VHH binders against q9p7j3. Designs and how they scored, part 98

Target 1, 174 residues: q9p7j3
Amino acid sequence: MILPLFPETQVHVFVYENVSNCAAIHEQLISQNPIYDYAFLDAATILYKKQVYSAIIRALEDRRDEQMKTKTIHSEVILSLSPKTEISSAFRQFSMTKKSKNIVVVKIDSKLTEEEEFERLDKLVEGNRVEFSDEELQKLIDFKVLKKNYKLDPSTLENPLASILSSIALRGYS
Key: E = the ipSAE of ESMFold2; O = the ipSAE of OpenDDE; V2 = 0.75 times the mean of E and O plus 0.25 times the DockQ between their complexes.

## First folded at step 7 (VHH)

Design q77 (framework vhh_6qgx_2; at its last look DockQ between E and O 0.73; V2 from the best seeds 0.00; counts 0 for: pae E 5.6 > 2)
Fold by ESMFold2-Fast, scan of step 7:
Structure q77 (fold): chain B 174 residues (1-174), chain A 124 residues (1-124)
Amino acid sequence: as target 1 above (174 residues)
Amino acid sequence: QVQLVESGGGLVQAGGSLRLSCAASGRTFSSYAMAWFRRAPGKEREFVAAISWRGGSTFYTDSVKGRFTISRDHAKNTVSLQMNSLRPEDTAVYYCAAEPGYSLFPTASEYDYWGQGTRVTVSA
């Protein structure tokens, strides 16, 4: 897929349910294995497709402006989901952990087609692939985690979309 | 509670220029992307241009690239569309719209708030 604000950048987003090897994947990420050069997110933190796309746009914007705070575009996507600029906090809040069960995987600047990325990821991830859709994401979200990560109050929880997207866009400026 | 009000429409000859303005009231839209859409007589609403809350990220539909410029004034809570080298096919009612965060897709259903529109007529 291509996002209109960055038409030169190819983006792929994958969703996996019931992943049994998160601990193994986490170990590969810590060792910086280049085969695992993706943003691995805990699906418990993602409610909307727009949430992921907004973090991608923010990361690409920061890369364009030479303002990335992390070493890779994929790490920058993870940071960009956070309403705050603290890198360690963002990774603790949004990254896949060894205890994660459902994950969202983002690939930016792929050298492969979407089909080829699916084939590669299916070998790395021991889980069931599902559609990247609001419907599927809403089955995997942990509302308590979402509320905590974005500091949502009861009035905002009825329609958190605007608050979440604004938090991503405003990180570090307000 | 939130309202968008367009102004600046009118009649102009082909090759002329117009500047449209959209004023937002009710709450601040500094965290919202702002966009312009248009609907020509007998046609559906189409995307024209969008600007992010930071003002650094803009997107235009191909037919207006190089001719139209979207800009934003955060202090006045306004967005403007400078339309140059106008063509008869630019004749339409122009609408201002707002969406939280970034403008991700040039689709009317993505925008939460809309103005009532301002008419632009370009004669040959």
Scores: ipSAE 0.454, ipTM 0.738, lowest interface PAE 2.0, mean pLDDT 87
Fold by OpenDDE, look of step 8:
Structure q77 (fold): chain B 174 residues (1-174), chain A 124 residues (1-124)
Amino acid sequence: as target 1 above (174 residues)
Amino acid sequence: QVQLVESGGGLVQAGGSLRLSCAASGRTFSSYAMAWFRRAPGKEREFVAAISWRGGSTFYTDSVKGRFTISRDHAKNTVSLQMNSLRPEDTAVYYCAAEPGYSLFPTASEYDYWGQGTRVTVSA
């Protein structure tokens, strides 16, 4: 996928359910294995496609403006999902854990087609690929986690997207 | 829900300038990407310009590049379109649009909220 604001940057997003090897993937990430150069998100924390895309675009803008807070574009995506400025908090809130079962995987600066990237990623993730859509994400979300991460209350839960995006947008500015 | 109200339209001669403004209601202005669209007589609505939620990124249709500038004021909850070197082909009703999120697209279907429009007429 090509984003209009970043025509020279190809991004791919994949969703996996019933992943059996999250612990193994997590170990590779800790060891900074370059083969695992993706943003691995816990799907329990993601409710909307626009949530993910907003984080991606923010990360890309930060990179463009030389204002990244993290070391890699993928870690910046994770940070960009968070309403908090602390990197460690962002990772605790949104990153895949050893106990995760469903994940969203983001690739920035891909040199491959979506299908080629999928084939590559499929060798790393042991799970079922599902469509990257709001419908599928809604099946995987943990509302308790979502409410905690974005401090949602009964009033904001009427329109959670607006509240989530506001939280993302205002990070570092409030 | 977000309400959008456009202003600043009018009659102007070719080569002239005009500044459109769009006022957005609500407290979540910063979470919306904003855009301008236009509909010329007998034509379909087309994308003109868009600006990201923080205002750091802009996108323009080719025909207005170098002539139009989109900007936003977060304090006032407004988005503006500065139109310079206007041409008769720029004659249209101009609409303000808002999209929840940071994903700027030149497609109308991506925008959830629309203003009523303001008419711009450029005479030869």
Scores: ipSAE 0.228, ipTM 0.625, lowest interface PAE 3.1, mean pLDDT 92
Fold by ESMFold2, look of step 8:
Structure q77 (fold): chain B 174 residues (1-174), chain A 124 residues (1-124)
Amino acid sequence: as target 1 above (174 residues)
Amino acid sequence: QVQLVESGGGLVQAGGSLRLSCAASGRTFSSYAMAWFRRAPGKEREFVAAISWRGGSTFYTDSVKGRFTISRDHAKNTVSLQMNSLRPEDTAVYYCAAEPGYSLFPTASEYDYWGQGTRVTVSA
């Protein structure tokens, strides 16, 4: 998929449910194994496609503008989901953990078609692929986690999407 | 409750220039991507230009590249479209649009907020 603002950059997003090997994946991420060069997100923290796309676009803008705070574009996506600037907090709140059950996986700068990237990723993830859609994401979200991560109160629940997207856009500028 | 108000339209001779402005009301302008669309009589709205919320990325439909420039001013909460070398086929109602996410596809259905439009008429 090509984002209009970054026409030279191919992006793929995959969603897996009932993942049985998050602990193994996590160990490979800690080891910085280049085969695992993706952003692995805990799906319990993701309610909207636009939430993921906004983090991707922010990360790509920061890379282009030489404003990245983390070492890789994929780690920058994880940071970009957070309303706060602290890297460690962003990873604790949004990254897949050893105990995660459902994940969202982002590949940026792919040189592969979606089908080819899926075949590679499917060798790494033991779970069931589902569609990247708001319908599927809402089945996997933990609203208690979402509310905590973005400090949503009853008054913001009328339009949580706008509040979430503003948090992603304005991190470091408020 | 986000309101967008376009201004700067009018009648201009071919080869002339106009500058459109879109004023946004509300606290969320700084986190929105902004775009201009236009609608000629009897046609659907078509994409003209877009700018990212920080102003670092712009893109244009082919027919306006090199003639139109989109810009934004966070201090004034405005987005502008400088339109140079105008042609009769640029005649349309121009709409400002805003989208709180980063999707920014050049289709009208991706934008949540719209102004009421400003008329641009290019004679000759």
Scores: ipSAE 0.170, ipTM 0.584, lowest interface PAE 5.6, mean pLDDT 86
ESMFold2 (binder alone), look of step 8: mean pLDDT 81; pTM 0.846

Design q78 (framework vhh_6qgx_2)
Fold by ESMFold2-Fast, scan of step 7:
Structure q78 (fold): chain B 174 residues (1-174), chain A 124 residues (1-124)
Amino acid sequence: as target 1 above (174 residues)
Amino acid sequence: QVQLVESGGGLVQAGGSLRLSCAASGRTFSSYAMAWFRRAPGKEREFVAAISWRGGSTFYTDSVKGRFTISRDHAKNTVSLQMNSLRPEDTAVYYCAAEPGYSLFETASEYDYWGQGTRVTVSA
């Protein structure tokens, strides 16, 4: 997908359900294996496509403005999902864990096509790929996790999209 | 919740300039991406320009790039569209639109909040 605000930036987003090897993937991420240079998110934390794209746009704006707080664009996407500026907290809230079952994987600046990235990821991820759509994401979300990550109260639960997107945009300025 | 009110429309000669303003009210406006759309007589609503909530990113449709400038003023809760070198084909009703967070698409269906519109007529 090409984002209108960053038309030169190639973006791929993949969703996997029933992943059986999250512990192995997590170990590779901790070891900083360059083959795993993706943003691996726990699908329990993602409710909308716009949530992921908003974090990507925020990360790309911070990279353009030389304001990245992390070492890679993929880690900046993870940070950008958080309403707070603390890096370690963002990773605990949104990154996949050894116990994750469903994941969202983001690749930015790939020189590969979407099909080629899928073939590469299929060798790394032992799970079933599903469409990146609001419908599929709603099947994987954990509303208790979402509420805690974005500090949603009863009034904001009636418009969670606006609250979530505002939290991503306002990180560090509110 | 957001309410949008446009102003600044009018009649102008080809080659002239107009500045449109959109005043936003509502507690969450500062985190909203803003866009301008227009509907010409007998045509569909089309995208004109968008600006991110921080004002750091802007996007324009090709036909207005270099002639129109979108900007925002957070202190006044306004977004503006400076229209220079106006052409008869710019004649339309101009609408401001808002979307929480970032403007992700050029399509009208992606925006949840709309103003009533302000009319711009450019004479040959």
Scores: ipSAE 0.168, ipTM 0.561, lowest interface PAE 5.2, mean pLDDT 85

Design q79 (framework vhh_6qgx_2)
Fold by ESMFold2-Fast, scan of step 7:
Structure q79 (fold): chain B 174 residues (1-174), chain A 124 residues (1-124)
Amino acid sequence: as target 1 above (174 residues)
Amino acid sequence: QVQLVESGGGLVQAGGSLRLSCAASGRTFSSYAMAWFRRAPGKEREFVAAISWRGGSTFYTDSVKGRFTISRDHAKNTVSLQMNSLRPEDTAVYYCAAEPGYSLFSPASEYDYWGQGTRVTVSA
C-alpha cells in the first residue's frame, strides 16, 4: 500500500487468526532477532483499518520530524496506538503476547513486494491469514480490551471510531 | 452543537484569487483532519485539499496542486483555502469538512462534520 502523504514509504499490513506459535514469536521479539522486524499487534486491540493507519501515519510524522521516542519505526507504530506516551504501557496494551491468538502485523520500509512479505511471514506465523478489513477485524476484537485501552464510555462503545482516532492524534498533548 | 461555517466565496475573473475560511464552533477541532470539498452543478462532491490534525501534512488533488494552499490555525479553530490562478472549471460550491483522526485521502463519506458551503464563480 502507498500512503498519499508518504508516497515513498511502502506499507504492508497482514492479519492472522488462530495463531499457535505466539510464544515462539514473542521470544524472537524479546531477543531482537532482525528477521522479526515488524510491528506485531494483538488483534484483540484493533477494531478498524483506520486505527492502524492512524498509528502508522503518526509514527511516520514523528520520524520525519525527528521526534521518535523508540528505536525503530515498528516500535513507534505500537507506541502511536496508545493515548499515552509511556512506552512500556503502550507495549503492554497493544503488542502481541505469548497468549495472543490473533495478530495484526505491520511492515514499513519493506524492500520486498507484498507477495514476498506474505511468503516470508507465512513461514514465521503459524496461523490462518485473513483479509485486512474492518469486517475481519471486528471478528477478532475484544471490546473489554478496547474499552480499557482507550477509556471508552459504554455509550461510546457503540460507535468508538472517532474517540479512538482522536486518542491517537492527541497522544502527548494536554 | 457543532457547526462549520464557510466564508470568502464570490465572483472572480479567471486568473484571480480568493481566500476561503472555515470557522468551527461548538467544539475544538485540533484533533481533527480538515478538508475542502467542492461540488460543481450537475456533478458529485469531489475532494480538493486536506490538512492533518497536527497541521504537518497536506494533500491536494492534482488539478489544484501549486495553485491552492490549505492552512489551519488551531488557536482560532479555523482552516483556510487560498485559491490562486483560478480557472472557470474551479466554479463550484466549496464545503469545509472535519474528520476525527487521520484517514489519508478520505472520501467524502468518511467526514463527520460539514459546513453548508460557500459559492465560488470564476468567469472567463
Scores: ipSAE 0.000, ipTM 0.276, lowest interface PAE 12.1, mean pLDDT 82

Design q8 (framework vhh_6qgx_2; at its last look DockQ between E and O 0.63; V2 from the best seeds 0.00; counts 0 for: pae E 5.8 > 2)
Fold by ESMFold2-Fast, scan of step 7:
Structure q8 (fold): chain B 174 residues (1-174), chain A 124 residues (1-124)
Amino acid sequence: as target 1 above (174 residues)
Amino acid sequence: QVQLVESGGGLVQAGGSLRLSCAASGRTFTSYAMAWFRRAPGKEREFVAAISWRGGSTFYTDSVKGRFTISRDHAKNTVSLQMNSLRPEDTAVYYCAAEPGYSLFDTASEYDYWGQGTRVTVSA
């Protein structure tokens, strides 16, 4: 996929349910294995496609403006999901953990097609791929986690889209 | 809710310039992305230009690139479209649109808030 605001940047987003090897993936991420250069998110934290795309755009803006706070574009996507500026808090809130069951995987700057990236990810992720759609994400979200991560009150929880997207865009804005 | 009001439309001859303005009022969301769309009679809304809420990122439809400039003023809560070198093909009603966060798509259905439009007529 190409987003109009960054027409030279190819983006792929994949969703996996019932992942059995999250502990193994987590160890590879801690060891900084280059073949795992993706943003691995806990699907319990993602409710909308636009939530992921907004974090991607924020990360790409920060890269363009030479204002990235993390070492890779993929780690910047994880940071950009958080309404807070603290890197460690963002990773605790949104990153896949060894106990995760369902994950969202983002790849930026791939020269491969979506299907070619999927074939590569098939070797890394032991789970079932589902469509990246609001419908599928709705099945995997944990609303208690979402509410805590974005500090949603009960009145916004029934339709939180605008609050979530605004929180992502407002991160670090003075 | 955000209310959007456009102004600055009018009649101008080909080669002329117009500046459109869109004022946002009501519940203020500083993180709203802003866009301009236009609709010629009997046609669907087409994308013209968009600007991120920080003003640092813009994109334009190819037919207006180099002629139109979108900008925003956070203090006044306005977005403007400077239209230069106008052509008869630019004749349309111009609409201001907003969506929370970033302008992700050039598709009208993705935008939640709309103004009522301001009419631009470019004579040959």
Scores: ipSAE 0.432, ipTM 0.731, lowest interface PAE 2.4, mean pLDDT 86
Fold by ESMFold2, look of step 8:
Structure q8 (fold): chain B 174 residues (1-174), chain A 124 residues (1-124)
Amino acid sequence: as target 1 above (174 residues)
Amino acid sequence: QVQLVESGGGLVQAGGSLRLSCAASGRTFTSYAMAWFRRAPGKEREFVAAISWRGGSTFYTDSVKGRFTISRDHAKNTVSLQMNSLRPEDTAVYYCAAEPGYSLFDTASEYDYWGQGTRVTVSA
């Protein structure tokens, strides 16, 4: 996908279901293995493509403006999903854990085509790739987790997208 | 019910200027990105410009860069398009659009709210 505001930044997003090796991936992320330089998100927290793209755009704007709070652009995406500024809370709430079953994986600054990046990622992730689409994401979401993470109430539950995207946009400004 | 209402269209000579305005009614759009699209006679609707919710990030289609400026006024709940150095090719119906959050997309299907349009005619 081409991001109009960041036209030289190639981004790929992949979705995997039924991932069997999240514990192994988690250990590699803790050890900072550079071949795992992706944002690994728990799909139970992601309902919309726009949720992921809004977090990516915010992370890229913060990098451009020298306002990143975390060490890498991929960790900044994880922070950017959160309505809160606390880094540890964002990782606890949105990052893949050892117990995750389904994941969303983001690569920013890719030098590879989508197919080439997928081939690399597929060697790391033991699961079934599905389309990055609102249709597939809706099958993987945990609405209880979503409601808690974004403090959705009855007035926002019918169409939560606007509330979620506003939370991402307004973090630190309200 | 939320509505966007464009104004400021009209007839102008080539090389002239117009300022379009878009007012939101029934809701504030403080957390919405705003955009202008246009549809020329016999052509498809195309992206013109977008502005982030706080006004710090803007994006323009190539054909209008340096001539058009998008801006917003949160106190008035308006977004504006200053159109300078107008050309006959800028003749179109101009539409205001809004989408929630931080999504500065140039794709019309990403926008939730649309105005009815204001016509701009640039005569040679």
Scores: ipSAE 0.159, ipTM 0.580, lowest interface PAE 5.8, mean pLDDT 86
Fold by OpenDDE, look of step 8:
Structure q8 (fold): chain B 174 residues (1-174), chain A 124 residues (1-124)
Amino acid sequence: as target 1 above (174 residues)
Amino acid sequence: QVQLVESGGGLVQAGGSLRLSCAASGRTFTSYAMAWFRRAPGKEREFVAAISWRGGSTFYTDSVKGRFTISRDHAKNTVSLQMNSLRPEDTAVYYCAAEPGYSLFDTASEYDYWGQGTRVTVSA
């Protein structure tokens, strides 16, 4: 897909459920295997498409403005999801772990079509692709984790999207 | 809920300038992408301009590029549209719109909150 704010940058987002090889993927990420040049997110921490898009665009703006805090655009996406400034905290909060079962995968600067990128990624991920939608994300979310990550309380849970996006937006500015 | 109130509309001659303003309610203005739309007589609502929640990114419809500038003031919870070199075809009711997050689109259905609009009339 093409983002209106970044027409020259192609972005793809994929969602997988029942992934059996997260541990193996995690090892490749630790080893910095270039074939795994994606942002691998734990789906248990993602409730909305706009949450992901907001993180992506923030990361892209940071790159444009030469203000990235991390080494790669994909790591910056992970950081951008977090209300915390600490990179390690962001990764602990939102990145795929060895124990993850459902994941959201983000590709920035893709040179491939969505279909081609999917074929490539499908060789790396052993799971079932599902639609990238709020409906599907809501099936995969862990509300306990979500509440913890964004410090949601009964009042903010009435409109969790607004609270989440506020937390993302205000990171480093509060 | 977010309330939006537009102001600054009026009658202006072709080639003239006008500055529209939109005041947003709430404390989470920074979290909203903001946009301007317009509806000319007998036409459908069309996208004019949008600005990211930080204000660092903007995009415009082709017909207003180089003439219109969208900006925002986080301290005042406002978004503005500076319109220069106005043309009769710019005559319309202009609407302020808001959407949580960075999901900026040129499609009206992607925006959750709308103002009541302010009328801009450009005479030949």
Scores: ipSAE 0.411, ipTM 0.729, lowest interface PAE 2.0, mean pLDDT 92
ESMFold2 (binder alone), look of step 8: mean pLDDT 81; pTM 0.845

Design q80 (framework vhh_6qgx_2)
Fold by ESMFold2-Fast, scan of step 7:
Structure q80 (fold): chain B 174 residues (1-174), chain A 124 residues (1-124)
Amino acid sequence: as target 1 above (174 residues)
Amino acid sequence: QVQLVESGGGLVQAGGSLRLSCAASGRTFSSYAMAWFRRAPGKEREFVAAISWRGGSTFYTDSVKGRFTISRDHAKNTVSLQMNSLRPEDTAVYYCAAEPGYSLFDSASEYDYWGQGTRVTVSA
């Protein structure tokens, strides 16, 4: 994907459903295995493509402005999904866990093509690839998790997009 | 949540200038990216320019670079498009669009909020 504000940054986003090896992946992330240098998100927390893109853009702006709060661009994407500035809270709310079933994987600054990243990830993730689309994401979301993470009231749950994107953009301001 | 009202269109001779304004209302306007699109008679809608919600980043289509300038005033909740060195090819209905959050998309499908449009006619 090309981002108008960051046209030279390579961005790839992948979605996997029915993943059976999340515990093994989680162990590799804890050990900081460089092969797993991606942002691994729990799909239960992601409702829209724009939600992921907004977090990516926020993270890239913070990197450009030398304002990153985490050690890697991928961990900054995870933080940027959160409406709060607390790093540990963001990771608990949005990161893949050992019990996750469906995941969204983000790669920034890839030296590989999208096809090459798919081949690499298919060796790491035991699940079924699906299209990165709002339709597919809406099959995987957990609305109770979404409501809790963004503090949505019942009136905004029917159309939460603007609230979610504003929360990502205004992190630290409101 | 966001309502957009455009103004400033009209008839102008080639080489002239016009300033379009878009007034936005709503609780979350300051967190919105803003863009201008246009639709010429018999053509599809095309991207013109966009500005980030903080106003620090702008993006233009190649055909207007150096001639058009997008700007915003957060205190007045307005975004403006200064159009200089106008050409007959710039004749179109100009639309203001808004998208919440960190979005600077040049695709019309990425914007959820739209104004009604203001007509610009540039005569030879």
Scores: ipSAE 0.159, ipTM 0.552, lowest interface PAE 5.2, mean pLDDT 85

Design q81 (framework vhh_6qgx_2)
Fold by ESMFold2-Fast, scan of step 7:
Structure q81 (fold): chain B 174 residues (1-174), chain A 124 residues (1-124)
Amino acid sequence: as target 1 above (174 residues)
Amino acid sequence: QVQLVESGGGLVQAGGSLRLSCAASGRTFSSYAMAWFRRAPGKEREFVAAISWRGGSTFYTDSVKGRFTISRDHAKNTVSLQMNSLRPEDTAVYYCAAEPGYSLFDTPSEYDYWGQGTRVTVSA
């Protein structure tokens, strides 16, 4: 997948539902196992494809401008989903946990094709792969989590896309 | 929510220059990505250029790279397209488009707001 704003950067996004081994994956992430060098997100926090792509572009812009606040591009994607600049808060709000059931996985700068990354991830994740689409994401979202993470009012919760995308783009500038 | 008005179109000879402007009004314009599209007679709408809300990222269709420059003025809520070395094949109606956050794609369906267009005619 190529984003026009960063045409030289390889981007892959995967969605898994009914994942049974989140606790095991979490332990691998804590031990910094390089095989697990991906951004592992809780699908309960992601409503739109554009939400994920916006966070990726924000992270890539911050890397280009030498303004990254975290140590890896994948951690920067997780931070970039947050409307605030607090690293620990962003990870608590958006990262996969031991209790997660559905996850979104982002890979940046892969030397592998999308299909090769799928086959590799299918060996690490014990769950059902589904299409990265707004339709599939809307089946996995938790609106209470979304409302809390983006500070949405009841009126904006009915059509939150613009608010979410603006929050990601404006982080640190309001 | 966001209203877009283009200006700066007109008649120009090949090799000449024109500067198009898009003025935006409405809520949270500063957080919107902006793009220019064009439609030549008898053709479909095609992507020309886009700029991220911060102005830090731009991308262009291959046929205008090096000749066109997109820029943004947050204080004036304006996006401009500087068109240099114009060619007869650049003749089209030019449209300004906006979407919240980042400009992610070069397809018209990804943009929420559109201007009415400004006509550019380049004579041979």
Scores: ipSAE 0.123, ipTM 0.556, lowest interface PAE 6.1, mean pLDDT 85

Design q82 (framework vhh_6qgx_2)
Fold by ESMFold2-Fast, scan of step 7:
Structure q82 (fold): chain B 174 residues (1-174), chain A 124 residues (1-124)
Amino acid sequence: as target 1 above (174 residues)
Amino acid sequence: QVQLVESGGGLVQAGGSLRLSCAASGRTFSSYAMAWFRRAPGKEREFVAAISWRGGSTFYTDSVKGRFTISRDHAKNTVSLQMNSLRPEDTAVYYCAAEPGYSLFDTESEYDYWGQGTRVTVSA
């Protein structure tokens, strides 16, 4: 996907369900293996395509403006999903864990073609790839997790999109 | 009660200028991306320009780059479109649109709030 604000930046988003090797992937992420330079998100935390794109755009703007809080664009995407500026909290809230079952994987600035990126990820992730769509994301979301991460009350849960996107935009401002 | 209201449209001759304004009421849109779309006679609505909620990022359709400038005033809860070097092809009804958060799309289906439009006519 090409983003209108960043037409020079290639963005790939992949969704995997029923992933059996999350513990192995998590170990690689902790060891900072360069092969795993992606944003690996727990799908339990993602309800909309717009949620992911909003975090990507926020991260790209912060990189352009030399205001990144983390060392990589992929870690900045994870931070940007959080309504707070605390890096450790953002990673605990949105990153995949060794117990995750479904994941969303983001790649920015790939040096590979889309086909090569797909082949590479297919070897790293042992699960079923599904379409990056609101329909598929809604099958994987955990509303208890979403509510906690974005501080949603029952009235907001009826239409959480605006609240989620505003939280991403207003990170660092209450 | 959540409304976007456009103003500043009118008749202008080719080569002239107009400034459109969009005022948000009923709530603040400081956390919203704002955009202008237009619909020419006999055509579908097309994207014109967008500005991020902080005002630090802008995006324009190719046909207006260098001629139009989008800006916003958070204190007044307004977004403006300065249109210079107008052409007859710019004749259209211009709509203000808002989308929550940081995402900026040039696709009309992504925007949740819309104004009723203001008419711009550019005579040859």
Scores: ipSAE 0.108, ipTM 0.536, lowest interface PAE 6.1, mean pLDDT 84

Design q83 (framework vhh_6qgx_2)
Fold by ESMFold2-Fast, scan of step 7:
Structure q83 (fold): chain B 174 residues (1-174), chain A 124 residues (1-124)
Amino acid sequence: as target 1 above (174 residues)
Amino acid sequence: QVQLVESGGGLVQAGGSLRLSCAASGRTFSSYAMAWFRRAPGKEREFVAAISWRGGSTFYTDSVKGRFTISRDHAKNTVSLQMNSLRPEDTAVYYCAAEPGYSLFDTADEYDYWGQGTRVTVSA
């Protein structure tokens, strides 16, 4: 996918359900293995495609403006999902953990095609790939996690899109 | 929860300039991405320009790039469209639109909040 605001930047997003090797992947992420240079998100935290794209755009703006708070564009995507500016809090809230079952994987600046990235990820992730769509994401979301991460009240939880997107946009603005 | 009201339209000769303003009311305006769309007589609504909530990113349709400038003023809750070097083909009703967060696409379907429109006529 190409974003109109960043036409030079290729973006690929993959969704996997029933992943059995999250502990192994997590170990590789901690060791900073360059083969695992992706944003690995817990699907329990993602409800909409727009949520992921908003975080990507925020991260790309911060990179363009030399305002990144983290070491890589992929870690900046994870930070950008959070309504807070604290890096450790954002990773706790949105990153895949050893106990994750379903994950969303983001690749930015790939020199590979989407099919080539899929072949590469299929060797790293032991799970079932599903379509990156609002319909599929709604099957994987944990509403208790979503409510806690974005501090949603019962009224907002019924239609949380606007609240989630504004939380991403307003992060760090005070 | 967000209401948009446009102003600044009118009649101008080709080569002239107009400044459109969109005033937003509501508690969440500062967190919204804002866009301008237009609809010419007998045509569908088309994208003109968008600005992110912080004003850090702007996006324009090719036909207005270099001639139009979108900007926002958070203190006044306004978004403006400065239109320079106007052409007869810019004649349209101009609409202000808003969506929470970032403007990700240049399609009208991505926007839930719309103004009533302001008419711009550019004579030859």
Scores: ipSAE 0.030, ipTM 0.484, lowest interface PAE 7.4, mean pLDDT 84

